# Ledger of designs, part 3: VH-VL binders against q39962

Target 1, 193 residues: q39962
Amino acid sequence: DPTDGFTEVPLTEDNFVIQKPYDKPLNDRYSYKNGIRRLWVYENDKPFKVGSPTRPRTEIRIKGHDYSSGVWQFEGQVHVPEGTSGVTVMQVFGAVNKATALQLRVYNGDLKSYKSNSVATDIYNKWLRVNVIHKVGKGEITVFINGQQKLVVNDDGPAEHYFKCGVYAAPDGSSNYMESRWKNIKLYKSDNK

## First folded at step 7 (VH-VL)

Design e3
Fold by ESMFold2, look of step 18:
Structure e3 (fold): chain C 193 residues (1-193), chain A 119 residues (1-119), chain B 108 residues (1-108)
Amino acid sequence: as target 1 above (193 residues)
Amino acid sequence: QVQLVQSGAEVKKPGASVKVSCKASGYTFTEYWYMAWVRQAPGQGLEWMGLIYPSSGSTWYAQKFQGRVTMTRDTSTSTVYMELSSLRSEDTAVYYCARGYYDEWMDYWGQGTLVTVSS
Amino acid sequence: EIVLTQSPDFQSVTPKEKVTITCQASQSIGDFLLWYQQKPDQSPKLLIKYADESFRGVPSRFSGSGSGTDFTLTINSLEAEDAATYYCQQYDYYPDLTFGGGTKVEIK
């Protein structure tokens, strides 16, 4: 199991900071009911910050555990309803050349690394367990779906990193409405280099 | 290796203009990044001047400098320019460029360019 | 425009003692506050992001706190190398990423 050898880092609600369109109240884009966090945006929503050229997002920004070294793991279960496309649902923020070391995006029911390598297919309307391991010392990120390793990529450090999940509209090709649902979000750390 | 290299020191008379360059290397100059300009008069604090998005060339200037500052970029040379016109003695300062992630912090700064305005 | 007011303007502090620097924003900026250290003739160096997240390589004696309008930078045991000027900067309203006026810290 991808969590073997890792120690869970406790999270409370204070660690789950929601980034959303700047002009919307939180409950217009986010809910947390029965252990399930629902995050959504419309393509024509405002960016997170006034004056920003970025696309709309409603994302959990994991606060309090930014890292630049060590071995870290994100775990969560994601559900993407049919009709959601052209959207990032999970990220490792921070790189030297560009803004992120990893984006997991949904295009027409397929989960991909950016627009490139397939990670999973036929993902709509079901729960997937996602594990992402970042070995900063090796510059390596490994993605697991339902406990199976699907992808290994290089990061682009050194950088400050943090994990995000939710919805963030892709540069092009976003559906009008974009939603993801998340449960059982956990963070792990290891001394393993 | 990210590097921001600024043009050399300048001495100008009041009423003139100055154009400071900031050449970027080691990263994707367009997309993901803004370039900011910050100045610091001798013995004074840091003062925000504005930013440019190199992808589109779109600019945002601090109100104090609106009408006197122009920021441009050349994507073929990965260079940002800041031009300040109608110079006055109080414009004597070190001028810094700095890159930042969209919506986030600035992580690399140029070495600074001293501009001296004197009669 | 968001105005950041730092206090004090100047501190002379005995080594090993605690330094506290405050930054007050004219309106809420959430957690979007940065702290910088600047030594003479150097460009600023980022110490704290997101109000309380340490930047890489920053010694553990530096910490940030606060949210909304009131923020604090703390140096819990001053070292000689910490003599510098410290600035806050807001990054909530992107086109005008204003700085505080600075706080100069010297060794007493």
Scores: ipSAE 0.714, ipTM 0.890, lowest interface PAE 1.7, mean pLDDT 93
Fold by OpenDDE, look of step 7:
Structure e3 (fold): chain C 193 residues (1-193), chain A 119 residues (1-119), chain B 108 residues (1-108)
Amino acid sequence: as target 1 above (193 residues)
Amino acid sequence: QVQLVQSGAEVKKPGASVKVSCKASGYTFTEYWYMAWVRQAPGQGLEWMGLIYPSSGSTWYAQKFQGRVTMTRDTSTSTVYMELSSLRSEDTAVYYCARGYYDEWMDYWGQGTLVTVSS
Amino acid sequence: EIVLTQSPDFQSVTPKEKVTITCQASQSIGDFLLWYQQKPDQSPKLLIKYADESFRGVPSRFSGSGSGTDFTLTINSLEAEDAATYYCQQYDYYPDLTFGGGTKVEIK
């Protein structure tokens, strides 16, 4: 299991910060019920910050455990409803050449690293266990789906890192409606891997 | 490896214009970054002037400088420019460019460019 | 426009003593506050992000705290190399970025 050798980092609701269109109330783009965090956004929504060139998003920003060293792991179960496409559902923020070291995107039911490197196919309407391990010292990110290793990539150099998940419209276009659901979000750390 | 190298010191008369350059290297210039300009008068604090998004060329200026400042970029040379017109003595300052993530903090700064405005 | 007021403007501190700098926002900015260090004849250097998160490479003696309108930068044990001017900056109202007036810290 990808969590072997890791220690869970205790999270509280204070660690879950919602980023959403700046002109929408929280409950219009986010809900937390029965252990499920539902995040949605529309293509024509406003960005997170006024004047920002970024596309619409509703994302959970894991706060309080930003890192620039060590070995960290994000775990969560994601459900993407059919019709959601051209959207980032998970990110490792921070890089030298770009804003993120990793983006897991959904295109027509396929889960990919950015626009390439297929991670999973036919993911719609299913719960997937996602594990992302970032070995900062090695500059390496590993993605697991349902406990199986699917991708190993290099990060894009040393930076300030943190994890995000939800929906973030892809730069090359998206479906009008975008949604992802998450449950059992956890954070792990290991000093020995 | 990321570096922001600014143009040299300038001496200008009141009413003139000055154009300071900031050449970026060590990263993808047109990626998810903004370039901010911040100035500092002698013995004074930091003052935000505005920012430009190199990817699109879109700009956002502080109200104080609107109509007098113009920020541009040349993607072929990975260079950002800040032009300030109608200069006055109060514009004497060190001008800094600084790179930042979209919606986030600035992590790298140029060395600064002294602009002196005197009659 | 968000106005950030720093206090004090200046302080002279004996090495190894604790330094406390405050930054007050005219309205709540959550935790979207940065702290910068600027040494003489140098460009500013980022110390703290999100009010209490140390930037990489920053010594552990530096820490930030606060949320909403009141923020504090603390140097637990002042070193000679810490002589500098410190600035707070808000980015809650991004892309409008405003700085505090600065606090100059000198070594006695």
Scores: ipSAE 0.818, ipTM 0.927, lowest interface PAE 0.8, mean pLDDT 96
Fold by ESMFold2, fold request of step 19:
Structure e3 (fold): chain C 193 residues (1-193), chain A 119 residues (1-119), chain B 108 residues (1-108)
Amino acid sequence: as target 1 above (193 residues)
Amino acid sequence: QVQLVQSGAEVKKPGASVKVSCKASGYTFTEYWYMAWVRQAPGQGLEWMGLIYPSSGSTWYAQKFQGRVTMTRDTSTSTVYMELSSLRSEDTAVYYCARGYYDEWMDYWGQGTLVTVSS
Amino acid sequence: EIVLTQSPDFQSVTPKEKVTITCQASQSIGDFLLWYQQKPDQSPKLLIKYADESFRGVPSRFSGSGSGTDFTLTINSLEAEDAATYYCQQYDYYPDLTFGGGTKVEIK
């Protein structure tokens, strides 16, 4: 199991900060009921910040555990309803040549690294367990789906990093409505090797 | 390695203009990044001037510089330019470029360019 | 425009003592506050991001706190090399990323 050898980092609601269109109250794009966080956005929504050229997002930004070294792991379960496409659902922020070391995006029911490397297919309307291990010292990010290793990529470091999940419209090709649901979000740390 | 290398010091007379360059290297110049300009008069604090998005060429200028500042970029040479016109003695300052992630902090700064405006 | 008011303008502090610098925003900026250190004839260096997250390589004696409109930079035990000018900057009201007026810290 990808969590073998890791220690859980305790999280409370204070660690779950929602980035959303700047002109919307929280409940217009986010809900948290029965342990399930629902995050959604429309293609024509405003960006997260006034004056920003970025695409619309409703994302959990994990606060208090930014990192630039060590071995870290994100875990969560994601559900993407049919009709959602052209959207990032999970990311590792921070890189040298681009803004992120990893983006997991949904295109037409497939989960990909950005627009290229396939991670999982036929993902609509079911729960997937996602584990992402970042070995900063090796510059490596490994993605697991349902406990199986699917992808290893270079982190394009060195940089400051933090984890995010939710919905963030891709540069183009986004559906009008984009939604993801998340549960059992956890963070782990291991000793640096 | 990410580097921002600025053009050399300049001496100008009041009423002239100055154009400072900032050449970027070690990263993908377009997409994800803005380039900011910040100045600092001798013995004074940091002053925000505005920014350019190298991907689109879109600019935003601080209100006090509207009508006097122009920021441009050349994607083929990975260079941004800041031009300040109608110079006055109070425009004597070190001018910095800095890159930042969209929506986030600035992580790399240029070395600064001293512009001196004197009669 | 969001105005950032730093206090004090100047501190002279004996080595190993605590330094406290404040930054007050004219309206809420959430956690989008940066702290910089600048030494003479150098570009500013980022110390703290997101109000309280240390930037890489920053000594543990530096810490940030606050949210909304009131923010603090603390140097727990001042070292000689910490003599510098410190600036806050907001990055919530994009793209008008204004700075505070600065706080000069010197060794007494």
Scores: ipSAE 0.708, ipTM 0.884, lowest interface PAE 1.6, mean pLDDT 93
Fold by OpenDDE, fold request of step 19:
Structure e3 (fold): chain C 193 residues (1-193), chain A 119 residues (1-119), chain B 108 residues (1-108)
Amino acid sequence: as target 1 above (193 residues)
Amino acid sequence: QVQLVQSGAEVKKPGASVKVSCKASGYTFTEYWYMAWVRQAPGQGLEWMGLIYPSSGSTWYAQKFQGRVTMTRDTSTSTVYMELSSLRSEDTAVYYCARGYYDEWMDYWGQGTLVTVSS
Amino acid sequence: EIVLTQSPDFQSVTPKEKVTITCQASQSIGDFLLWYQQKPDQSPKLLIKYADESFRGVPSRFSGSGSGTDFTLTINSLEAEDAATYYCQQYDYYPDLTFGGGTKVEIK
């Protein structure tokens, strides 16, 4: 199991900060019911900040555990409804050459690292267990789906890092409606290097 | 490594214009970054002037400098420019460029460019 | 416009003493507050993000606290190399960024 050798970092609701279109109330783009966090956004929604050039998003930003060293792991179960495409559902923020070390995106039912490196296919309308391990010292990120290793990539250099999940419209275009559902979001840390 | 290298010191007369450059290296220039300009008069604090998004060329200026400042970028040379017109003595300052993540903090700064405005 | 007011403007401090600098915002900015250090004849360097999160490479003697409108930068056990001017900056109203007036810390 990818969590072997890791210690869970206790999270509270204060660690879950929602980023959403600046002109929408929270309940118009986010819900938390029966342990499930539902995040959705539309292609023509406003960005996170008024003057931001970014595409629309509704994302959970994990706060309070930003890191620039060590070995960290994000775990969560994600459900993407059919029709959602061209959207980032999980991120590792921070890199040297770009803003993120990793983005897991959905394109027509495939889960990919950015626009390439498929990590899962036919993902619609079912729950997937996602584990992302970031070994900062090695500059290495490993992605697990349902406990199976699917991808190993470089993190693109030292930076300040944190995890995000939800929906963030991809740069090259997206479906009009974008949604992801998450449950059992956890954070881990390892003493190993 | 990330570096921001600015153009050299300038001496200008009142009413003239100055154009300061900031050349970026060590990262993808047109990625998810903004480049801010911040100035500092002698013995004074930091003052934000505005920012430009190198990817699109879109700008956002502080109200104080609206109509007098122009920020541009050249993607082929990974360079950002800040032009300030109708210079006054109070525009005498060190001008800094600084890179930042979209919606987030500034992490790298240029070395600064002294602009002196005097008769 | 968000106005950040720092206090005090100047401090002369003996090495190993504790330094406290405050930054007050004209309205709530949550935790979107940065602290910078600027040494003489140098560019500013980022110390703290999100009010209380240390930036990469920053010594542990630097810490930030606060939320809403009132923020504090603390240097426990001042070192000689800490002589500098410190600035707070808000980014809650990004892309409108504003700085505090600065606090100069000198070594006695």
Scores: ipSAE 0.788, ipTM 0.916, lowest interface PAE 0.8, mean pLDDT 96

Design e3
Fold by ESMFold2, fold request of step 19:
Structure e3 (fold): chain C 193 residues (1-193), chain A 119 residues (1-119), chain B 108 residues (1-108)
Amino acid sequence: as target 1 above (193 residues)
Amino acid sequence: QVQLVQSGAEVKKPGASVKVSCKASGYTFTEYWYMAWVRQAPGQGLEWMGLIYPSSGSTWYAQKFQGRVTMTRDTSTSTVYMELSSLRSEDTAVYYCARGYYDEWMDYWGQGTLVTVSS
Amino acid sequence: EIVLTQSPDFQSVTPKEKVTITCQASQSIGDFLLWYQQKPDQSPKLLIKYADESFRGVPSRFSGSGSGTDFTLTINSLEAEDAATYYCQQYDYYPDLTFGGGTKVEIK
């Protein structure tokens, strides 16, 4: 199991900060009911910040555990309703040449690293367990789906990193409505290498 | 390694203009990053001037400098320029460029360029 | 324009003692506050991002706290090399990412 050898980092609601279109109240794009966080955005929504050239997003930015060294792991379960496409649902922020070390995107029911490597197929309307391990010392990010290793990529570091999940419209090809649902979001660190 | 190397010190008369360059290396100049300009007069605090997005060339200027500042870039040389016109003695300062992620912090600064405006 | 008010403008502190610097924003900026250290003839160096996240390589004696309008930089045990001017900067309100007026810290 991908969590073997890791210690859970306790999270409280103070660690779950929502980035959303700047002109919307929180509950217009986010809800948290019965342990499930629902995050959604429309393609024509405003960006997170006034005047920003970025695409619309509603994302959890995990606060309090930014890192630049060590071995860290994100875990969560994601559900993407049919009709959602052209959207990032999970990312590792921070890189030297680009803004992110990893983006997991949904295109037509397939989960990919950016537009390229397939991570999972036929993902609509079911829960997937996602684990992402970042070995900063090796510059290596490993993605697991339902406990199975699916992808290894280089992180393009060194940089300051943090984890995000939710919905962030891709540069092109976004559906009009984009939604992801998340539960059991956890953070882990390893004491060794 | 990321480096931002600025042009050398300038001495100008009131009413002239100055153009400071900032050459970037060690990263993808044309995506994901803004380039900011910040100045500091002798013995004074830091002052925000504005930014440029090298990807599009789009600029955003602090209101105080609107009409006097122009920021441009040359993607073939990975260089950003800041030009300040109608110089006054109050414009004597060190001018810094700095790289930042969209919507986020600045992580690398240039070494600074002293501009002296003196009769 | 968002005005950032730093206090105090000057502080002289006995070595190994705690330093507290405040920054107050004229309107809420969420957690989008940065702290910088600047020594004479040097570019500013980022110490704290996102109000309380230490930048890489920053000694553990530096910490940030606060959210919304009221923010604090703390140096838990002042070292000689910490004599510098400290600035806050907001990065929530675009395009005018204003700085505070600065706080000069000296060692007694």
Scores: ipSAE 0.693, ipTM 0.871, lowest interface PAE 1.6, mean pLDDT 93
Fold by ESMFold2, look of step 7:
Structure e3 (fold): chain C 193 residues (1-193), chain A 119 residues (1-119), chain B 108 residues (1-108)
Amino acid sequence: as target 1 above (193 residues)
Amino acid sequence: QVQLVQSGAEVKKPGASVKVSCKASGYTFTEYWYMAWVRQAPGQGLEWMGLIYPSSGSTWYAQKFQGRVTMTRDTSTSTVYMELSSLRSEDTAVYYCARGYYDEWMDYWGQGTLVTVSS
Amino acid sequence: EIVLTQSPDFQSVTPKEKVTITCQASQSIGDFLLWYQQKPDQSPKLLIKYADESFRGVPSRFSGSGSGTDFTLTINSLEAEDAATYYCQQYDYYPDLTFGGGTKVEIK
């Protein structure tokens, strides 16, 4: 299992910071009910910050555990309703040449690394367990879906990193409405370098 | 490796203009990065001047510098320029460029450019 | 514009003692506060982001705390190489990213 050899890092609600369109109250784009976090945006929403050239997002930014070394793991279960496309649902923030080391995007029911490597197909309307291991010393990120390794990519370090999940409109091809649902979000750390 | 290399020191008279360059290397110049300018007068603190988004050329200037500062970029040379006009002795400072992620912190700084304004 | 007021302007501190620097914002900036260290004739270096998250390579003796309007940078046991000027900066109200006035720390 991808969590073998890892120690869970406890998270409380203070670790779940929501980044959202700057002009919307939180509950217009986010809810947390019955253990499920629902995050959504529209393509024409404002960016997170006034004056920013970025696309709209409603994302959990995991606060309190930014890292630049070691071996870290994100775990969560994601549900993407049909009709959501052209959207990033999970990220490893931080890189030297670009802003992120990994983006998992949904295009027409397929989960991809950016627009390229397929990670999973036919993902709509079901829960998927996502595990992402970042071995900073090796510059490697490994993605697991439902416990099965699907992808290994290089990061673009050295950088400050943190994990994000939710919805962030892709540069092109976004549906008008974008939503993801997340539960059982966990963080792990290993001393393995 | 990321580097921001600024143009050399300048001496100017009051009323003149100065144009400081900041040449970026070791990363993709236009992707997800803004370039900020920050100055520091001798013995004084850091002062925000504004930023440019190299992808679009869009700029945001601190109110104090509106009408006197112009920031531009050349994506073919990965260079940002800051031009300050109508110079006064109070504009004597070290001028820094710094790279930052959109909506986030700045992670790399240039070496600074001393601009001296004297009669 | 967000005004950041740092205190004190200057500290002369015995080695191994604790340094405390405060930064007060004119309105709430949440946790969007940075701390920088600047040594003479050098560019500023980031120490702390998001009020309390250490930047890479920063010794554990440096820590940040606070939220809203009141923030603190702490050096728990001052070392000789920590003699520098320290600045806070807010980044909640992009793109008007103002700095505090600075706090100069010297070794006694």
Scores: ipSAE 0.688, ipTM 0.875, lowest interface PAE 1.6, mean pLDDT 93
Fold by OpenDDE, look of step 18:
Structure e3 (fold): chain C 193 residues (1-193), chain A 119 residues (1-119), chain B 108 residues (1-108)
Amino acid sequence: as target 1 above (193 residues)
Amino acid sequence: QVQLVQSGAEVKKPGASVKVSCKASGYTFTEYWYMAWVRQAPGQGLEWMGLIYPSSGSTWYAQKFQGRVTMTRDTSTSTVYMELSSLRSEDTAVYYCARGYYDEWMDYWGQGTLVTVSS
Amino acid sequence: EIVLTQSPDFQSVTPKEKVTITCQASQSIGDFLLWYQQKPDQSPKLLIKYADESFRGVPSRFSGSGSGTDFTLTINSLEAEDAATYYCQQYDYYPDLTFGGGTKVEIK
């Protein structure tokens, strides 16, 4: 199991900060019911901040455990409804050359690292267990789906890192409506790997 | 490693213009970054001037400098420029460029460029 | 624009004492507040992001707190090397990512 050798980092609701269109109230783009966090955004929504050139987003920013060293792991179960496409559903923020070390995107039912490196196919309307391990010292990120290793990539250099999940419209090819649901979000840390 | 190297000190007369450069290296210049300009008069605090998005060339200027400041970029040389016109003595300051993530913090700063305006 | 008011403007502090600097925003900025340290003839250095998150390489004696309109930078035990001017900055509202007026900390 990808969590072997890791220690869970206790999270509270204070660690879950929602980033959303700046002109929308929280409940218009986010809900939390029965342990499920639902995040959605429209292609024509406003960006996160006024004047920002970024695409629309509704994302959970894991706060309080930013890192620039060590071995960290994100775990969560994700459900993407059919029709959602051209969207980032999980990110490892921070890199040298770009804003993120990793983006897991959905295109037409395929889960990919950015626009390439397929991680999973036919993902719509089902729950997937996602594990992302970032070995900062090695500059390495490993993605697991349902406990199976699917991808190993470089992190594009050291930076201030943290995890995000939800929906962030891709640069192109986004569906009008984009949604992802998450449950059992956890954070792990290891000093031995 | 990321570096921001600014042009050298300038001495200008009132009414003239000054153009300060900031050359970026060690990262992809046109990725999800903005370049901000901040100035500091002698013995005074930091003052936000504005920012440019190198990927698109879009700019945002502080209201105080509207009509007098122009920020540009050259993607081929990974350089950002800040031009301030109609200079007055109050514009005497150290001018800094600083890199920032989209919607996030600024992490790297240039060394600063002293601009002196005197008759 | 959002106005940030820092207090006090100046502090003279004995080494090992606690230093407290406040920053008040004219309107709520959530936790989108930065703290910088600037030493003479140097560029500012980022200390705190998101109001209470230490930037990499920042000593543990530095901490930030607050949300909404009221924020605090604390130096738990002042070191001689901490003599500097400290600035808060908001990064919630564009295009004016305004700074506070600064707080100069000197060593007695």
Scores: ipSAE 0.754, ipTM 0.910, lowest interface PAE 0.9, mean pLDDT 95
Fold by OpenDDE, fold request of step 19:
Structure e3 (fold): chain C 193 residues (1-193), chain A 119 residues (1-119), chain B 108 residues (1-108)
Amino acid sequence: as target 1 above (193 residues)
Amino acid sequence: QVQLVQSGAEVKKPGASVKVSCKASGYTFTEYWYMAWVRQAPGQGLEWMGLIYPSSGSTWYAQKFQGRVTMTRDTSTSTVYMELSSLRSEDTAVYYCARGYYDEWMDYWGQGTLVTVSS
Amino acid sequence: EIVLTQSPDFQSVTPKEKVTITCQASQSIGDFLLWYQQKPDQSPKLLIKYADESFRGVPSRFSGSGSGTDFTLTINSLEAEDAATYYCQQYDYYPDLTFGGGTKVEIK
């Protein structure tokens, strides 16, 4: 199991900060019911901040455990409804040459690292266990789906890092409606180098 | 490594214009970054002037400087420019460029460019 | 425009003493608050992001706290090298960024 050798980092609700279109109230793009965090956004929604050039998003920003060293792991179960496409559902923020070290995007039912490197197929309407391990010292990110290693990539250099999950419209286009649901979001840290 | 290298000190007369450059290196210039300009008058605090998105060239200026400041970028040279016109003595300051993630913090700063406006 | 008011403007502190600097926002900015350190004749350096998150390479003696309108930068044990001016900056109203007036810390 990808969590072997890791210690869970206690999270509270304060660690889950929602980023959403600046002109929408929280409950119009986010809900938390029965342990499920539902995040949705529309293609024509406003960005996170006024004047921002970014595409629309509704994302959970895990706060309080930003890192620039060590070995960290994100775990969560994600459900993406059919029709959601061209959207980032999970990301590791921070890199040298780009804003993120990793983005897991959904394209027509495939879960990919950015626009390539498929990590799962036929993902719609089912729960997937997602584990992302970031070994900062090695500059390495490993993605696990349902406990199986699917991808190992470089993190594109040292930076300040944190995890996000939800929906973030891809730069090359997205479905009009974008949604992801998350449950059992956890953070782990390893004492190993 | 990421570096921002600014142009040298300038001495200008009132009413003139000044154009300060900020050359970026060590990262992909046209990714999800903004370049902000922040100035600091002698013995004073930091003042945000505006920012430019190198990827698109879009700008966002502080209200105080609108109509008088122009920020541009040259993607071929990974350089951002800040031009301030109608200079007055109060514009005497060290001008900094600073890189930041979209919607986030500024992590790298230029060394600063002193602009002196005097008769 | 969001106005950030820092306090105090100046303080002279003996090494190893605790330093506290406050930053008050004219309205709530959540935790979108940065702290910078600027030493004489140098560019500002980021210390704290999101009000209480230390930036990489920042000594552990620096810490930030607060949310909403009231924020604090703390230097637990002042060292000589910490002589500098410290600025808070908000980015809640990004891309409109504003700085506090600064707090100059000198060593006695």
Scores: ipSAE 0.832, ipTM 0.927, lowest interface PAE 0.8, mean pLDDT 96

